# Ledger of designs, part 28: miniprotein binders against b1l550

Target 1, 279 residues: b1l550
Amino acid sequence: MRLPEELLERARDIHSEAPSHRIKLDRVGSFGLKVPVEFKGFLLLAEADVWVSLPEGRRGVDLSRQVEAIYELSNPPKDPFSLCREAAISLLEKLNYADSSGVSIRFDAPLQDGESLKYYGVEISSIASDEIINKIRVEILGMTACPCTAELIRAYKSSEIAATHTQRSLGILEVSTKAEHPDPDKLASIIERAMSSPLRTYTKRPDEGGLVIRSLSNARLAEDVVREMIHLFLEEFGHLPEDTHILAAVRSMESVHMHDIYAERSFSLDEIRKEISSH

## First folded at step 20 (miniprotein)

Design li6
Fold by ESMFold2, fold request of step 22:
Structure li6 (fold): chain B 279 residues (1-279), chain A 83 residues (1-83)
Amino acid sequence: as target 1 above (279 residues)
Amino acid sequence: SWKKVRIKFTFDPEEREEVYEFLKRLAKELREKYGLTTLIYQEDGTIRIFVKGDPEAVDKFIEEVLKELEERGVKYTVEVVVI
């Protein structure tokens, strides 16, 4: 059923009215949209959120225009970073009353793993107001080997043979910058290199043995992993603007405990350089 | 009742970052002076400004930005598109 267009002449424009309480809203939008994206040769179904600010004098947002803005740009599917940035700009252009806009896009990113694939989590956003702020969060699992138990076992046997428990650890890097979004594969690589070893989709026995030996030879506390992530991040991305903000974190699902271990550090590039140079 | 304009500036690469910082400060000042919404960013080696608001205020914004660039003596080209 389609209603007659002539009704628009008779109906009140509810959204353009003043609200009964004149309060500005920071984010009004459509969340959980499904959009196709093209990422490094893969066609993926991503989840997107779109929003704008709403001034105190306007009752409602034209929600259909928000949804149209991102869907018009998503056909044919394109790179999620371009989609995110272009949609944020388009929202601010299309919705006259907004003084800011934003877009978030979430997907599982495929990563080559020998003859197979593995995946890691990506969420990107672009926020447009006076300037554009680009944000990216990457999460990937790795393996950690506990150095505490390794040392206890060494002392017990008075032996050079290392043994300890290993577990999955979730590494997190989140970057907010006025520059372009960092490459998520590079962020994922930083996290994996900071771990005792990467996780694999599958291994054959000789490869599995090598992976385990690597992890035991590279035992790390969650605190060690976070520090190594920061070190590696600065080596690769230290050129970003000084006001770039980073969160580095690890949540380790310790195989011998009922609880997790968590470590994190937030910093700006300017802040961390001063801290390092003071030592 | 509304005017929306995209402005694209091309500067010599050696000057672009200094001019960008200048234009950011100027855009902030003029946005507050005239009650406008602005967005400034770089793309493909150019500086982009989007401005929207009251038509006369938008025109004054554009005129003042061009005036300040002329007074600074920088070489540039500009494209102004009403959308």
Scores: ipSAE 0.658, ipTM 0.901, lowest interface PAE 1.5, mean pLDDT 91
Fold by ESMFold2, fold request of step 24:
Structure li6 (fold): chain B 279 residues (1-279), chain A 83 residues (1-83)
Amino acid sequence: as target 1 above (279 residues)
Amino acid sequence: SWKKVRIKFTFDPEEREEVYEFLKRLAKELREKYGLTTLIYQEDGTIRIFVKGDPEAVDKFIEEVLKELEERGVKYTVEVVVI
């Protein structure tokens, strides 16, 4: 049922009124929207959040204009990075009272795995506030093999037993930059290469054996994985602006523990370069 | 009581980064001076500025940006679109 248009002449415009408490809000928006995106040949249904700032003198946000902004740009589906950036700009243009806007887009990225598919998590955002700041977070599972247990077993039965506990570990890279978003596949690759071994959706027995041997020959602590992620990141993305901020982290689901372990480092490019050059 | 303008500048590539840093500082100064909202970014080899606010203040922003570029002696082309 659609109500008569004539009611607009009689009804108060609640959103344009002053609020009872004149307090600026940083993020007011529509969260959990479903939007189609095209990512590297795949058509995906992503989840999006859109928001703007709200000044102290305005009671409410024009929520329909926010939703309109992103859906107008999402049909036909396009790559999520362009959608994210363009929608953030469009929000700031459409909502006169806002001094900043933002868009986040989340999806599972498909990744070829031999004859099968695997995936990793992606969240991107673009914030339009004086400048555009782009952020990307990538999460992918890998395998780690514990070097501590491996060394203990080696010492116990020198060269007779090659064994240790292995587990899934979640690697995380998060990048905030004024440059374009880094390619999520490259970030995922950095994380996987830092692990003892990648995970596979399916392996034949000879390949499975090879995967396990690879993990044993590349045993790493969670701390080692974080350091390797940082090393590989700097090698590939050291060209980004110096004020680019990175978080590198691992949450390891240790197979012999009832709990997980966690390692993390946050840094800017200029900060980490000073740290490394001092050694 | 709102004016919204998109500005697109094309500079020589060798100068673009230096001019971009200059325009960021200028846009911030003028935004504060005139009570405007601005967004500056680069796209497709051009520098883009979006500005909105009081119509007279927006006009002064544009005028001062162009004047400062002229005084700096930078060669450019510009497209100004009122939206």
Scores: ipSAE 0.643, ipTM 0.900, lowest interface PAE 1.6, mean pLDDT 91

## First folded at step 21 (miniprotein)

Design lj1
Fold by OpenDDE base, fold request of step 22:
Structure lj1 (fold): chain B 279 residues (1-279), chain A 96 residues (1-96)
Amino acid sequence: as target 1 above (279 residues)
Amino acid sequence: MSPEYRKLLLEAFKLIREAMKLLREGNPEEALRLLEKAFELAQRAFELAEDDPFTRLALWLMAQIRELQAEAYKKLGDKERAKELKEEARELEEEL
């Protein structure tokens, strides 16, 4: 039974009513939407969150309009960077009572690894208000080799290449900027280059041996990896606005311990430049 | 992702946009014709998918097409067929 359209016109707009408590909400929206995107020529299914602010005088948000706003922009599939920005702006236009909006899009980004694809985690976001802030988070697994154990083994056996334990490590770069979103493949490359070696999806035995030897010859602490990530980031992205905020982090899944090792640094570009110049 | 996979999905997306327009214009019969073609294209793309991410997109698109078909049949007054298509859409979404 379709409710007659006439009944819809007579129904109170519950969302426009005054709330029982006059409190502004920062974020009200739909989370875990599935949206198609085109990322560097790949058509992918992404997960999306969409939200707006809610003023103190309004009971609720029309969630259907939020969902419509992002889906209208998602066919044909487009790049997730433009989709985030355009959807965030569209939300403010469609929901004129909101003073801020946001869109976040998450997917596993394909990266060419020889003849196969490997994947890394990406979250692309845009927040619109009086300004637009673009955020990107990249997560990729690499390999680290412990220099402390390597030194102990070297001291014991006098080997040129000391055996040490290796582990998978998750590298994280998060960038928030008023500029365009940084290229996630470049961010992923920075993380991989900061580690002892990258991971490969498929290795032949000789290639596997070479990868392990490379890792052992480039042993790094989690702290070394984070510092190297920051260094490489400044070389590639030092042209971004001074108020650009960065989180660089590593979580090493230690093979000799039951716990992980974690290291991070949060900074703005202006802060880190002052720190480096003072030495 | 093969060039053929991409072509099939982009054609399906185009047909879906056209079908949605026809549904808004009150032409559910012609919308259904386009959605049937779109489903066939999405199904072919699913069969050509080389990796899990590409499989998931094809399945999702198939589910979305079934939902739009259900809406069209509901506009035509065929409630039974609309219910069947909604169930098929749900089953496809559960595979995601």
Scores: ipSAE 0.571, ipTM 0.850, lowest interface PAE 0.7, mean pLDDT 89
Fold by ESMFold2, fold request of step 22:
Structure lj1 (fold): chain B 279 residues (1-279), chain A 96 residues (1-96)
Amino acid sequence: as target 1 above (279 residues)
Amino acid sequence: MSPEYRKLLLEAFKLIREAMKLLREGNPEEALRLLEKAFELAQRAFELAEDDPFTRLALWLMAQIRELQAEAYKKLGDKERAKELKEEARELEEEL
């Protein structure tokens, strides 16, 4: 049942009171909001999370003002990078008791795939305080071919037959930086190029043969996919600030095993450059 | 997505902005006129959508328009129609 509105005038403002336990909170907000975005000419429905910090002296956050901060900016639909940054700044302005705010926007991003579209996962975040930190996570499926099985078959069949098993692999790049968000299509491209072959939404039989041949000619361990992702990332994004943090990972769904293989490396640009230059 | 799909949705978004302004100004009858047009545009975009992401956005927008229509009818004192439109909005969102 809906309560009469005149009762709201008599009720205490619970949110502005001090709490019983004066403990600050890092993130208080609204999660799972649906918002429209425009990404590279596509209109898409994204999912957004918005939050602010809450000081130890304030009992609650004004959730309606948080939701207002992002929806006020979402019509007309705009690119998710601007929406994310502008909403995070607006949260600090509207909720001036907070010392930080954050916005995350996630959706499946379209990529041209021959005559059709395929999709990859993207999450774009901005965290605002005395500075803004931009975060982007990209996840895309590709194909990997096992080099261990390829070597066993070569040794058994006198090296005249090239064969191995192939499997789907999920590649992940996550970047946190004070610079602008890297282009997610470029991150997705890095991940796909690090794998044995891209996955296609539709492939005719001649094209399927080419993908299989490419996979067999480019067999890679999960560990080497991660190393190649890092190499390609440094070639394209090595100009980012030195304190930029990266996570590179792959999960391979092995076709002949009951379990997945996982490899990851996280690093700052400063750290990885020192590591590489020491060899 | 087709250029027509994009044009239909952008016009629907524009009509929604105008309707929200009219609701704030106390003009729910004119807001309803714009919202009916916006719903027709979103529904045409839904029928053009060939991929799930485009279907999802069109459905979500149709639900948002029904919610705004419910608010307009509530301001006109038609609580029964407002309740029906809120139920329709929830049904549309369940398809997401």
Scores: ipSAE 0.741, ipTM 0.923, lowest interface PAE 0.9, mean pLDDT 87
Fold by OpenDDE base, fold request of step 22:
Structure lj1 (fold): chain B 279 residues (1-279), chain A 96 residues (1-96)
Amino acid sequence: as target 1 above (279 residues)
Amino acid sequence: MSPEYRKLLLEAFKLIREAMKLLREGNPEEALRLLEKAFELAQRAFELAEDDPFTRLALWLMAQIRELQAEAYKKLGDKERAKELKEEARELEEEL
């Protein structure tokens, strides 16, 4: 039943009331919205979070306006980068009591793997206030081969290519910048290149053998992978603003242990440049 | 993603935008005609979906169309049909 319009006019706007406690909130919004996007020619259903700040003098946020803001911008489907930025700005315009807004869009990004598609995780975000900060997080699985076991076997058997165990490893790159969002496919490529080998959706036996041999020939610790990701990132994205913040991480799902190995580094471009220049 | 799948969905999205405009303008009958066509396009796209992400988008779009159809029928005073379409939308959303 739609309440008669007459009843709506009599209803107090609860959201505009003074709160019982005058406290500002940093984020109030709707999480887990489904929104269509166009990513590199692919039409996809993404999950979106939308939020704004709430001033101390306002009881609540008009959540319906937040949802409307992103849906108005999502038809026709557009690239998630523009959608995030435009929606974040639109939220501030529509919700004039907010001093900040944010939009996050998550989906599995298709990546061509021969004749098939593989997917990697991507989260694209924009936070609007006096400035716009763009954030992107990429997660992709690869394969690592353990150099320690390889060295032990090499020492024992005196072989050029030592057998070692391999495991799946999740590589993570998160970038927060005042510049445009970095290309997630490039970030995914950095992660894959930093690992011993990429994962393939389907391999024929000869191809599988080649992939394993490649991995064995490029054995890397989780620490090596993180350092390599940082190195490759600096080569490709070193042009970003110096205040750009990066998280590089790897989680190796160890095959010989019941626990995973994890390594990370968080840094700004300014900090890491100073570190490298000091050596 | 096939070119045909893309074409079908983009046309469905267009029809949905037009239908939403018509609903706001108080023309639910014309909105329904566009939504029926949009649903057919989304169904065909669903059938052509090659992978799970594409299937999910088509299903979601079908659900959204059913919700808009339910709104249109409600404006026309057909509460029974509106209820049926809302239930169908819910069923489609549960498949996501």
Scores: ipSAE 0.568, ipTM 0.850, lowest interface PAE 0.8, mean pLDDT 89
Fold by ESMFold2, look of step 21:
Structure lj1 (fold): chain B 279 residues (1-279), chain A 96 residues (1-96)
Amino acid sequence: as target 1 above (279 residues)
Amino acid sequence: MSPEYRKLLLEAFKLIREAMKLLREGNPEEALRLLEKAFELAQRAFELAEDDPFTRLALWLMAQIRELQAEAYKKLGDKERAKELKEEARELEEEL
């Protein structure tokens, strides 16, 4: 049913009214928008969320202006970091009743894997207020090999068998900082290097054997994968502002178990340096 | 992503920008000419797509072009064609 456009002239502007309950809202926006981006020469379809804060005296947000603002910036396609930052700034300027805005952009990032591509998850955010906070989350699958089972098999009647179970594990790094977003490829590399072995898109039997042998030679607990991720992160990104916040995590899909194993550590750079230097 | 795929999509994006400008300026007939060419380019890119992310982008762009074509036909008074194109756009987006 289409209503006459003349009714728009007589209808109240509901959004600009005061609400019945004068309560500030932190995030009001449009989530799940499809936007094109260009990432390192690849044209990709990303998913975006846009939002602003809503003061206690305003009933609703101008949602059409939010959607329009990001789409105006999305053609020609541009890198997702610039799109994210520019859209967040534009939202705050266009919706002047808000004291903060935010944009998140999610896509699967391509990595060269021999003759093929493999993909890892990326979510980029920029939150604008009197300053800009940049956030990036990277998640990538790798392979882990259990050192506990390996030791048990080794110890069994002086066994000559070098074996343990291997499984897929999802590594996660999330960084929130006042500096520019860290390069997602470097974050993905840190995660993969912390694992027992990377996963490949396609492997033949000799290559599969090599990956398994590599994993057995580099068996790690999920807890130690997280510790290694933190170590490698500090080595490469220790220069970021001291109040930079990081989450490092692993979800291991254990081949012998019916349940996943999960390990996580959150910290600021200031906090982790004090912890490490205290020993 | 092949260089051909990238070239086809970038030209389609350019034609879409030009068509959107023409629609704002009240020239839906010329906008339709550009949008028909943009759709052909996006469809060729869809056929060249090697991986799911490239297939998804091409498919999404085809749907966006159908929406713009529907807007142009509506401005020309052809509401039946506009309705048909909106349905095609919806069907394309459901394949995503």
Scores: ipSAE 0.734, ipTM 0.921, lowest interface PAE 1.0, mean pLDDT 87
Fold by ESMFold2, fold request of step 22:
Structure lj1 (fold): chain B 279 residues (1-279), chain A 96 residues (1-96)
Amino acid sequence: as target 1 above (279 residues)
Amino acid sequence: MSPEYRKLLLEAFKLIREAMKLLREGNPEEALRLLEKAFELAQRAFELAEDDPFTRLALWLMAQIRELQAEAYKKLGDKERAKELKEEARELEEEL
């Protein structure tokens, strides 16, 4: 059943009314929109969330104008960073009652892996108000090898057997900054280099053995993977503004445990530099 | 992603932009001609898709084209054709 469009002219403008409870809302929007993007020559279908703040005196948001703000900018497909920033600015222009807007764009980023592609998770955000805050989260799987078990096996009757348990681990870097978004491929590279070995999309037995041997040679605690991520991040991105905020984390899906192991550190650049320089 | 896949989709996106302009200008008949071509290009790209992300984008674009075709037929007064195309668009999106 569809209602005649003429009824829209007779109905109250519910959105512009004052609400029964005058409470400001921080995020009101449309989540899970599908949008096309172009990332490093790849055309991808991304998922987007769009939102604005809602002042205490306005009952509702104009959702159709929110959807318009991003879809009008999505053809031709453009890089997700430009789309994210431009759509956030357009939201404030179209919805002038809001004092802030935000756009998030999520996709699986392709990364060349020999003759194949592998994918890692990317979420890009821009939050606009009197300034723009850019956020990026990268998630990529790698391998970790347990150094405690490796040491026990090495010490077993002075054994020359090199072995330990290995597992898939999810590495996470999240960056919030007033500068432009860091390159997600560089963030993914930092995460992979901090782990014991990368995962590959397609591995023949000789290549698979090499990855396992590399993992055993680079056994690391989840805590030390996070520390290495931070070290490598500072080498690559230490030039970002001092108030840039970072989260570095690893979730290890331990092969011999019932539980995931998790390690995390959040910091600003000025905070971590002072911490390191004090030692 | 194959270079042909990319080329087909970019041309389909271009035809969609042109068709949307024609629909705003009240020219649904010419818009339909462009949308027919755009759908053929998107369908060829779907058949070339190597990985799931490329399949999903091609399917999504095919669904978007069917929605625009339905809009064009509605403007021409062909409600039966518009309904068929909207249902097809919904079916394509369910495959995502």
Scores: ipSAE 0.753, ipTM 0.926, lowest interface PAE 0.8, mean pLDDT 87

Design lj1
Fold by OpenDDE base, fold request of step 22:
Structure lj1 (fold): chain B 279 residues (1-279), chain A 96 residues (1-96)
Amino acid sequence: as target 1 above (279 residues)
Amino acid sequence: MSPEYRKLLLEAFKLIREAMKLLREGNPEEALRLLEKAFELAQRAFELAEDDPFTRLALWLMAQIRELQAEAYKKLGDKERAKELKEEARELEEEL
């Protein structure tokens, strides 16, 4: 039923009413929207969160306008970096009562792995206010081999390549910057290179053997992986602004333990450069 | 992702955009013609999808087209057909 236009005119704009309590909200929005994106030539369905701030004098946000803002920008599908930035800006323009906005887009990013695609998790976001902050989070699974067990076995059997337990490890790089979003494939590559080996979706037995041998030859603690991620990040992305914030983390899903091992470091580029230069 | 899959979807997206414009302009009949073509393209893309992410996008697009078709039929006064198309859209979304 179309409500008669007369009923619409009589209806109070609840969103524009004064709230019962004059309190500003930091984020009000729609979470879990499905939006198409074009990522490096791949058309993908992503999940998106869109939000704005709500001033103390306004009861609610026009959520329909938020949804409209991102969908208008999503056809034709755009790269998620531009979509995040443009949508965040558009939200502020469309919702003039908001002093800040944000957009987050999540999807599994395809990465070529021989003839197949493997995927890594990516979250691309932009927060707009007086400035635009771009954030990217990359999560990719790799493999780590334990150096402690390797050393024990080496000491026991005098083998050049010591057997050790291996585990899947989730590497995480999160970057927040006033610059453009870092390339997530480069971030994923840093994570994979920081681990003992990458994971592959499809391995022939010889390739699998080579992967395992490489892992055994490059045994790393979770702590080693995080430090290596930071090192590689500085080599690749050291040109980013000094106020760029990074989270480097690893969750190792150990095969010999029922619990995960976790290691992280949060830092700014300025902070970590000073730390390294002091040694 | 095959070049054909991409081409089909991009063409479908174009038709959807044009159909949405026509719906806003009060031309639901022409919008329906474009949406029918868009659905065929999206369905063909679905058939060509090699991996789950591409399948999901095609299904999602098919669902969106059904919703737009339902809106167009609603504007034409065909409530029954609009209801059917909304149900089809829901069924497609449940496969996501």
Scores: ipSAE 0.572, ipTM 0.850, lowest interface PAE 0.7, mean pLDDT 89

